# VH-VL binders against q0aze0: the designs that were tried, part 486

Target 1, 268 residues: q0aze0
Amino acid sequence: MKIILVNNRFKENTEKKAQEIAGQLSALNVEVIIDNGLDEPYAGTVDFIMVLGGDGTMLRAARRYGQRAIPVLGVNMGTVGFLSNIEINELAEYLPLILREEYSLEARMMLEVAVFQQQSLLTRVFCLNELLLRSNSPRMLSFALEISGQKLEPYRGDGLIVSTTTGSTAYSLSAGGPIADPQLDAFIVTPVASHIINKRPLVVSPEREISLHLLEEREAIIGIDGQIKMDFGAENRVLIKRAPHPLLMVNLKAKPFFTSIDRSLQRQ
Below, E stands for the ipSAE of ESMFold2; O stands for the ipSAE of OpenDDE; V2 stands for 0.75 times the mean of E and O plus 0.25 times the DockQ between their complexes.

## First folded at step 23 (VH-VL)

Design SA9 (framework fv_bermekimab; at its last look DockQ between E and O 0.91; V2 from the best seeds 0.85)
Fold by OpenDDE, look of step 23:
Structure SA9 (fold): chain C 268 residues (1-268), chain A 123 residues (1-123), chain B 107 residues (1-107)
Amino acid sequence: as target 1 above (268 residues)
Amino acid sequence: QVQLVESGGGVVQPGRSLRLSCTASGFTFSSFNVHWVRQAPGKGLEWVAAISYEGSDTYYAESVKGRFTISRDNSKNILFLQMDSLRLEDTAVYYCAKDRIYYSKAFYGMDVWGQGTLVTFSS
Amino acid sequence: DIQMTQSPSSVSASVGDRVTITCRASQGIKSWLAWYQQKPGKAPKLLIYAAKFRQSGVPSRFSGSGSGSDFTLTISSLQPEDFATYYCQQDNNRPLTFGGGTKVEHK
């Protein structure tokens, strides 16, 4: 068995824990790769990914490895979030199950985000939570939203979020989006401070494609999962569709999503 | 320089066929929806047809449905309009135009036009 | 099909004048209206897209407004080079349809 431990290099506690866990796993004849985000994603084949930290670390892990159809376990290290399954102090208890591959998997839809400069592809990213388009100035954006070739009324506002159902409890929620069942596949399109007060978010079929482009030559930015940032202008377009592969999240411990929403959200 | 150049216009007899061409240069032709728009002498603009950037979808004005066929060769950067069963009312300057936005199934205005090619009929 | 009614069909104006052209759609087209300028013997030129956004290179004296069914093109101060025919065009629905045109001519 080969396992990737994903941690945050900027958090010494996670680094230290990763090393400890690596030692333990090695003693059990498990090959371990530690990914602290400093280097490129490990390109070799692995059997399991263990994410040590919070939601942010999970999002990074998802972007780096999610397309590879590898089981990903979130191990919370004292943070509040929605993407961890067990606590770090529970790892010893569940480790035998992990090694025996006695766990269930939950498929979480990811976004495929393609950003273009003129007619050229700048980048293609798979992400677990959301794509954000927002103004890079105090001025509102005017932008076109297109869903499967259907043009909506031009948007005016600070920006727009296209989120997965997993991401519904992230920035989309803060922007007034609905909380979605993470077992449901859908896009959530949430306006960010629209000029139209109480503009309703859209729930869109994962079979559809979403595109955004500015109608003015304004400075904007694209944000992905709150971690990737890039400039976005009038010559750019973003195309969003369902990623071809979901993130396979390991479920060792049942977590009642709906009964824990209030508790989790209040702590964020 | 972004450019569209129409050709193939001329004098025809009613009932005959004519094939117009539009050659694109200076941009990625295959990334844009393209249109034919015509203008009868002394008259206004009339949208005739459009084809998606991939060529998979075609759209026609009712006045030309069943008679005109829009097609494209993205490998050669050429747009075509096959006009069959031509009628006197088809007399016009025919323009090809590209849509503003690339990789879209929707239309967002025509930002580049050719010079047009004239189609007339013999008496 | 969506009919675009453009008015007036012609307008006589002088340099410096404010010129207003109206376009009405037979049904709602959101903001998906374009304005074109055409000079004799020339191809149309895109001026405004999405009702109010100026195409690159278009002078600021050109402005578009409106949404839904009623739209307006305004030339704040007519210049000699602005004498031409102007067309509105909706691209909300297929088939695309143009207005009848407005000729701006010398008074």
Scores: ipSAE 0.898, ipTM 0.950, lowest interface PAE 0.6, mean pLDDT 95
Fold by ESMFold2, look of step 23:
Structure SA9 (fold): chain C 268 residues (1-268), chain A 123 residues (1-123), chain B 107 residues (1-107)
Amino acid sequence: as target 1 above (268 residues)
Amino acid sequence: QVQLVESGGGVVQPGRSLRLSCTASGFTFSSFNVHWVRQAPGKGLEWVAAISYEGSDTYYAESVKGRFTISRDNSKNILFLQMDSLRLEDTAVYYCAKDRIYYSKAFYGMDVWGQGTLVTFSS
Amino acid sequence: DIQMTQSPSSVSASVGDRVTITCRASQGIKSWLAWYQQKPGKAPKLLIYAAKFRQSGVPSRFSGSGSGSDFTLTISSLQPEDFATYYCQQDNNRPLTFGGGTKVEHK
């Protein structure tokens, strides 16, 4: 059995704990690859991914490994978030179930984001929470939103968020978007400081294709999961669709979304 | 530089067929939606047809549905309009035009036009 | 089909005049309206897209306004090269439709 342990190299508690867990697993004849974010993602096949840390570490793991259809377990190491399933102090209790593959999986929709310049693909990335289009100057943006060939009234404001339902509790929420049940597949499209007062958030079928482009030259950026940033101008377009594979999140412990939502938001 | 050139116009008899071509250069033809627009002598502009950048979707004005077929060959950078069952009211200069936004499912304005090719009839 | 009605059909004006052309859609088209200029014997030229944004190379004396179903093209100070016919076109719905045109003529 081969497992990737994902941790954050800039947090000492995750590095030490990852080494301890790797030792425990090696003693059980499990091959362990540690991914602390320093090197390229492990390219070989693995059976399971264990993420040690908070939601940010899970977002990086999802971008690196989410398209490989590998079970991913979030292990919380101090701060309650939306993407962990068990606490670090419970890991020993659940290890036998992990090794016997006695767990269920919850699929979480991801976005596929393609950014173009002058018809050339600059990058294709996958994200779990959201894409942000945002002004990079004091001036507002004017931009077009197209959903499966249908044009909405042009937007004017600071920007726009296109999120998954999982991302509905992240930046989308702060911008006024709805909290969505993560079991639903949908896009949530939330304006950021819109000058057009009647622009409301939209909930859109996951089968739609979404695109954005500027209607006049401005300095803008694209942000992905709050962790990747790239420049965006009038020569660029971004195309967004549902990623080919969802993130397969491991469920070992019941974590009812609605009964815990207020507590989880307080930690966000 | 960026250029569209129509050809294939001429004098035909009513009821016959004619195929117009539009050759594109100076831009990535396969990335843009393209249109045919016509203008009868002394009259206004009339949109005729459009085809998506990959060729999968076609759209027609009601006046030409069932008689005209738009198509494209992205390997040769050519847009076509097959005009069947021609009528005297089809007399016009026919323009091809490029949409301004690449990789789009919609239309955002026609920013580059050809010089047009004239279709007329012998009575 | 969305019908586009332009007014007036013709304008007599002098160099330096402010010229206003209106365009009404038979139903709402949001801000998805373009304006074109056409000189005799020439292909149309895109002036304005999305109701108010000038195409590259278009002088600032041309401006567009409006949303919904009522739109205006304004030429703030007419120049000799501006004597031409102007067309609006909606691109909100298929089929795309043009207005009947407004000919701006030298007085």
Scores: ipSAE 0.764, ipTM 0.906, lowest interface PAE 1.1, mean pLDDT 91
ESMFold2 (binder alone), look of step 23: mean pLDDT 94; pTM 0.958

Design SB1 (framework fv_inotuzumab; at its last look DockQ between E and O 0.75; V2 from the best seeds 0.81)
Fold by ESMFold2, look of step 23:
Structure SB1 (fold): chain C 268 residues (1-268), chain A 123 residues (1-123), chain B 112 residues (1-112)
Amino acid sequence: as target 1 above (268 residues)
Amino acid sequence: EVQLVQSGAEVKKPGASVKVSCKASGYTFEDYAIHWVRQAPGQGLEWIGGINTYTGDTYYRRKFQGRVTMTADTSTSTVYMELSSLRSEDTAVYYCARDESYFDYLSGTFDYWGQGTLVTVSS
Amino acid sequence: DVQVTQSPSSLSASVGDRVTITCRSSQSLVYSEGSTYLSWYLHKPGKAPQLLIYDVSRRLSGVPDRFSGSGSGTDFTLTISSLQPEDFATYYCMQATHFPITFGQGTKVEIK
């Protein structure tokens, strides 16, 4: 059995803990690869991914490995999150179930984001929470949104969020979007400080294709999961679709979404 | 308007401690970590550590480990840095700076800074 | 600790000059998905430092376009295309890819 341990670059005790856990797993004849983010993603066959950290660390794991259909377990290192399943002090208790694959999987929709310059693909990335288009200057953006070839009236404001249901409790919520059940597949499109009256958040079928481009020359940024940033200008377009594969989240311990809403949102 | 307002200058004797405050306004406090950076006379900038205001996690440069404590008070949008066992080489201007965060992720860029707090350690 | 070393330590220049400051890291600053956490700050005596460039080349909103950043891996450059009177200051690069966060030693840009 081969497991990837994903850790966080800034919390040094996470690196030391990852090495400690790798030793424990090796003693159980489990092969371990540690992913601290400094090297390319492990390309070989892997059976399981264990994320040591909070929701931000899980987001990086999802971007690197989510399209490989590998079970991913969130292990909380202290901070309550939406994407963790067990606590670090419970790992020994649940290890036998992990090794025997005695757990359920919860599928979480991901976005596929393609950024173009003219007709040339510049980059393709995946994300679990959201894409944010935002102004990188004091001036508002003027931009076009198309949904499956259907042009909406132009937007003006600070930007736009295209979120999964998993991301509905993140930046989309702060910008006025709805809380969505993460078991639903949908896009949630939330304007940021819109100056156009009646630009409400939209909930959109995951089968749709969403396209964005600027209508005036402006400096803008595309943000992915709050962690990856790309320059975006009048020469660029972005295309957003449902990713080919969902993130497969491991469920070992019941953590019901609805009973946790108030707790988790108060910390955000 | 984003502001980071620090407490006033302090004069301390060797062996004492100092606690500097950094009050944030004009933004959502939990969306940004707060870091502390100092500049001793004739020296460059030196990172001391930081605190993630969302998670409460602290990050201390090893040379300060055991002497520095950072805390955050969400209700007043204020971060505190306490440095103990002061020595003359701790004489410096101490700055707080904010760093965009997203859950436990930190961007590692300091876009707004406090005005600085002079701490003088002398016998 | 990852060291970042600036060159030169100081320079003299006239208004209108093109100024180039380099920053060399002892290790690669490339992180996951190519993220490179290198930033540049301007610092004047008695003032707080001011962010100019982050993520190697991205100008902070409101920073004049005469400032540009470039580089990759271990070698990075801040360029001021046409120096203005307000640009005489000390400049610092900072890396945040590796813990702990570290600054370059600074580059003082002075009037000829």
Scores: ipSAE 0.794, ipTM 0.897, lowest interface PAE 0.9, mean pLDDT 91
Fold by OpenDDE, look of step 23:
Structure SB1 (fold): chain C 268 residues (1-268), chain A 123 residues (1-123), chain B 112 residues (1-112)
Amino acid sequence: as target 1 above (268 residues)
Amino acid sequence: EVQLVQSGAEVKKPGASVKVSCKASGYTFEDYAIHWVRQAPGQGLEWIGGINTYTGDTYYRRKFQGRVTMTADTSTSTVYMELSSLRSEDTAVYYCARDESYFDYLSGTFDYWGQGTLVTVSS
Amino acid sequence: DVQVTQSPSSLSASVGDRVTITCRSSQSLVYSEGSTYLSWYLHKPGKAPQLLIYDVSRRLSGVPDRFSGSGSGTDFTLTISSLQPEDFATYYCMQATHFPITFGQGTKVEIK
């Protein structure tokens, strides 16, 4: 068995814990790769991924390995988030089950984001939460949204979020988007504006494709999962569709999503 | 308008503690982490640490671990940095700075800074 | 810790001059998916530092076009195409790819 441990480069405790876990696993004849993001993703075949940290670390792991159909377990280390399944102090209890592959999987839809310049593909990225289009200046953007070839009325505002249901509790929520059941596959399209807008968030079938482009000669930024940034201009377009493979999240411990959401909202 | 307003100058004795505040306004407080950077006389900028206002996670430079404590009060949009066991070499202007954050991810880009707080440690 | 070294430590220039400041890191600053967390700051005595460039070459909104950033891996450059009176200050590069965050020693741009 081969396991990747993903940790947070700025959290020393996650690195230390990764090393400890690696030692324990090695003693059980399990090969371990530690990924703190400073190296290229491990290209070899692996059987399991453990993410030590918060949701941001999970998002990084998802972008790096999610397309490989590998079970991914979120192990929380005392942070706030929605994507971890167990706590670090519970790992010892569940480790035998992990090694015996006695766990259930929850498929989470990911986005496939393709950015083009005219007809040339610049980059393609898979992500778990969302794509954000936002202005790179204090001025509002004017941009076109198309869904399965249907052209909507032009959007005018600070930007737009296209989110998975997993991402509904992230940026989309802050922008006024709906909270979505993670067991549902759908796009959530949420306008971002500093002023009151008449456009409502859209819940879109995962079978559809979403395209965005600017209607003015202005500079914008594409953000992916709050971690990747790229310039976006009038010559660019973005195409969003459901990723061909979902993220396979390991479910060792049942978590009441809606109860957790209520608690989280009370804290805000 | 984004603003970071720090507390006033401090004069302390060696061995004492100092607590500097940084009040944020003009943006959503929990969407950004706050870092602390200092500049001693005749020296460059030195990163001390940071705090994620959403998760509460703290990131301290090893040099200051055990001596620095950062806290965040979301109700007042204020971050605090407390430095204990003060030494003469801790005399510096201390700055708070905003950093975009996303859960436990930090962008490492300080786009807005406080005006600075002079902390003088002298016997 | 990752060491960041600026060159030169100081320089004298006149208004209208092209100014180039180099920043070299002891390790690659490339992070996951190609992100590089290198930024440039302007600092005047008694004032708050100001962000100029982030992610190697991204200019902060409101920053004049005369400021530009370039580089990759371990070598980075800040360029001021035409120095203005308000540009006389100390400039710092900062890396945030590696923990802990570290600054260059600074480059003081003085009036010739």
Scores: ipSAE 0.867, ipTM 0.933, lowest interface PAE 0.6, mean pLDDT 94
ESMFold2 (binder alone), look of step 23: mean pLDDT 91; pTM 0.945

Design SB10 (framework fv_inotuzumab; at its last look DockQ between E and O 0.74; V2 from the best seeds 0.82)
Fold by OpenDDE, look of step 23:
Structure SB10 (fold): chain C 268 residues (1-268), chain A 123 residues (1-123), chain B 112 residues (1-112)
Amino acid sequence: as target 1 above (268 residues)
Amino acid sequence: EVQLVQSGAEVKKPGASVKVSCKASGYTFEDYAIHWVRQAPGQGLEWIGGINTHTGDTYYRRKFQGRVTMTADTSTSTVYMELSSLRSEDTAVYYCARDESYFDYLSGTFDYWGQGTLVTVSS
Amino acid sequence: DVQVTQSPSSLSASVGDRVTITCRSSQSLVYSEGSTYLSWYLHKPGKAPQLLIYDVSRRLSGVPDRFSGSGSGTDFTLTISSLQPEDFATYYCMQATHFPITFGQGTKVEIK
């Protein structure tokens, strides 16, 4: 068995724990690779991915390895989040099950984001939470949204979020989007504006394609999962589809999503 | 308008503690982390640590671990940095700075800074 | 810790001059998926530092076009195409790819 441990470079405790876990697994004849993001992702075959940290770390792992259909377990290191399944102090208890591959999997839809320069593909990225189009200046953007070839009325505002249901509790929520059941596959399209918004968030079938482009010469930025940024101008177009493969999240412990989100909202 | 307003100058004795505040306004407090950077006389900028206002996670430079404590009060949009066991070498202007954050991810880009707080440690 | 070294430590220039400041890191600043967390700051005595450039070459909104950033891996450059009176200050590069965050020692740009 071969396992990747993903940790957070700014949280020393996660690195230390990764090394500790690696030692334990090695003693059990399990090969371990530690990924702190400073190296290229491991290109070889692996059987399991364990994420030590919060949701941001999970998102990084998802972008790097999610397309490979490998089970991914979120192990919370004492932070707030929605993507971890067990706590670090529970790992010892569940480790035998992991090694025997006795666990359930929950498929989470990912986005396939393609950015074009005219007709040429610039980059393609898979992500778990969302794509954000936002202005790179205090001025509002004017942009076109197309869904399966249907052109909506032009959008004006600070930007737009296209989120998975997993991402509904992230940026989309802050922008007024709905909270979505993570067991549901759908796009959530949430407008972002500093003024009164006249357009409502859209819940869109995962079978559809979403296209965005600017309607004026303005500097904008594409953000992916709050971690990747790229320039976006009038000559660019972004196409968003459902990723061909979902992220396979390991479910060792049942977590009541709606109870958890309700409690989380009460703290804010 | 985004603003970070820090507390006033402090004069402390060696061995004492100092607590500097940084009040944020003009943006959603929980969407950004706050870092602390200091500049001693005649020296450059030195990163002390940071706090994620959403998760409560703290990130301290090793040399300050055990002496520094950062806290956040979401009700007042204020971050605090407390430095204990003060030494003469801790005499510096201390700045708070905003950093875009996303859960446990930090972008490491300090786009807004406080005006600075002079902390003088002298016998 | 990752060491960040600026060059020069100081320079004298006149209004209208082209100014170039270099920042070299002891390790690559490339992070996951090609992100590089290198930023440039302007600092005047008695004032708060100001962000100029982030992610190597992204200019903060409101920052004049005369400021530009470039580089990759371990070598980075801040360029002021035409120095203005308000640009006389100390400049710092900062890396945030590696923990802990570290600054260059600074480059003081003085009037000739």
Scores: ipSAE 0.873, ipTM 0.934, lowest interface PAE 0.6, mean pLDDT 94
Fold by ESMFold2, look of step 23:
Structure SB10 (fold): chain C 268 residues (1-268), chain A 123 residues (1-123), chain B 112 residues (1-112)
Amino acid sequence: as target 1 above (268 residues)
Amino acid sequence: EVQLVQSGAEVKKPGASVKVSCKASGYTFEDYAIHWVRQAPGQGLEWIGGINTHTGDTYYRRKFQGRVTMTADTSTSTVYMELSSLRSEDTAVYYCARDESYFDYLSGTFDYWGQGTLVTVSS
Amino acid sequence: DVQVTQSPSSLSASVGDRVTITCRSSQSLVYSEGSTYLSWYLHKPGKAPQLLIYDVSRRLSGVPDRFSGSGSGTDFTLTISSLQPEDFATYYCMQATHFPITFGQGTKVEIK
């Protein structure tokens, strides 16, 4: 069995714990590959991914490995987030179940994001929470949103968020979007500081194609999961679709979403 | 308007402790980590450590481990840095700076800084 | 610890001059998906440092366009295309790809 162990680059404690866990797994004849983000993603066949950290670390794992249909377990090393399933001090207890593959999987929709310069594809990335289009200057953006080829009235403001339901509790919520059940598949489209009064958040079928482009020359940035930034200008267009594969999250321990909402939101 | 306001200058004797505060305003406190950076006379900038206000995680440069403590009080939007067992080489201006966070992720970019707090350690 | 070394340590220049400051890292600063956490700060005595450039080349909103950043991997450059009176200061690069976060030793830009 081959496991990828994903950890956080800023936290010596996480690195030390990752090496410790890798040693325990090696003693059980499990091959371990540690991914702290400094090397290219492992390209070979992998049976399981274990994420040591919070929701931000899970987001990086999802971007790197989420399209490969590999089970991903979130192991919290601090405060419990929305994407962690077990605590680090529980890992030894659950490890036999992991090795025997005695767990369930929960699918979480991801976004496929394609950025073009004119007609040429510049890059294709995947994300779990959201794409943020935002101004990179003191001036507002003027931009067009199209949903399955249907052009909406132009937007004017600081930007726009296109979120999954999983991302509904992140930037989208702060910008006035709804909290969505992560078991639903949908796009949530939330304006950021819109100057246009009637621009309400939209909940859109995951089968739609969403496109964005600027209507005036301005400096803008596309943000992915709050972690990846791409320059975006008048020569660019971004297309957003449901990703081919959902993230497959391992469920070893019941984690109540609805009863945890108030506590998690107090932290944001 | 984003603001980081630090406590006033301190004069301490060797072996004492100092606690510097950094009060944040004009933004959502939990969306930004706070880092501490100092500059001793005639020296460059030196990162001491930081605290992720969302997760509560602290990160200390190894040379300060064991004598620095950082805490955050979300109810007052204030972070504190306490440095103990002070030595003459700890004489410096201490700055707090914010760093955008997204859960446990830090952007590694210090976009707003406090005004600085002079700490003088003298016999 | 990842060391970042600036060159030159100091320089004298006149208003209107083009100024170039380099920053070399002891290890690659490239992280996942190509993110590179290298930033540049301006610092005057008695004042707080000011962010100029982040992510190698991104100018903070409101920073004049005479400031630009470039580079990749281990080698980075801050350029001031036409030095202004307010630009006489000490400049620092900072890396945040690796723990611990480290600053360059600084480059003092003085009036000739």
Scores: ipSAE 0.806, ipTM 0.905, lowest interface PAE 0.9, mean pLDDT 91
ESMFold2 (binder alone), look of step 23: mean pLDDT 91; pTM 0.941

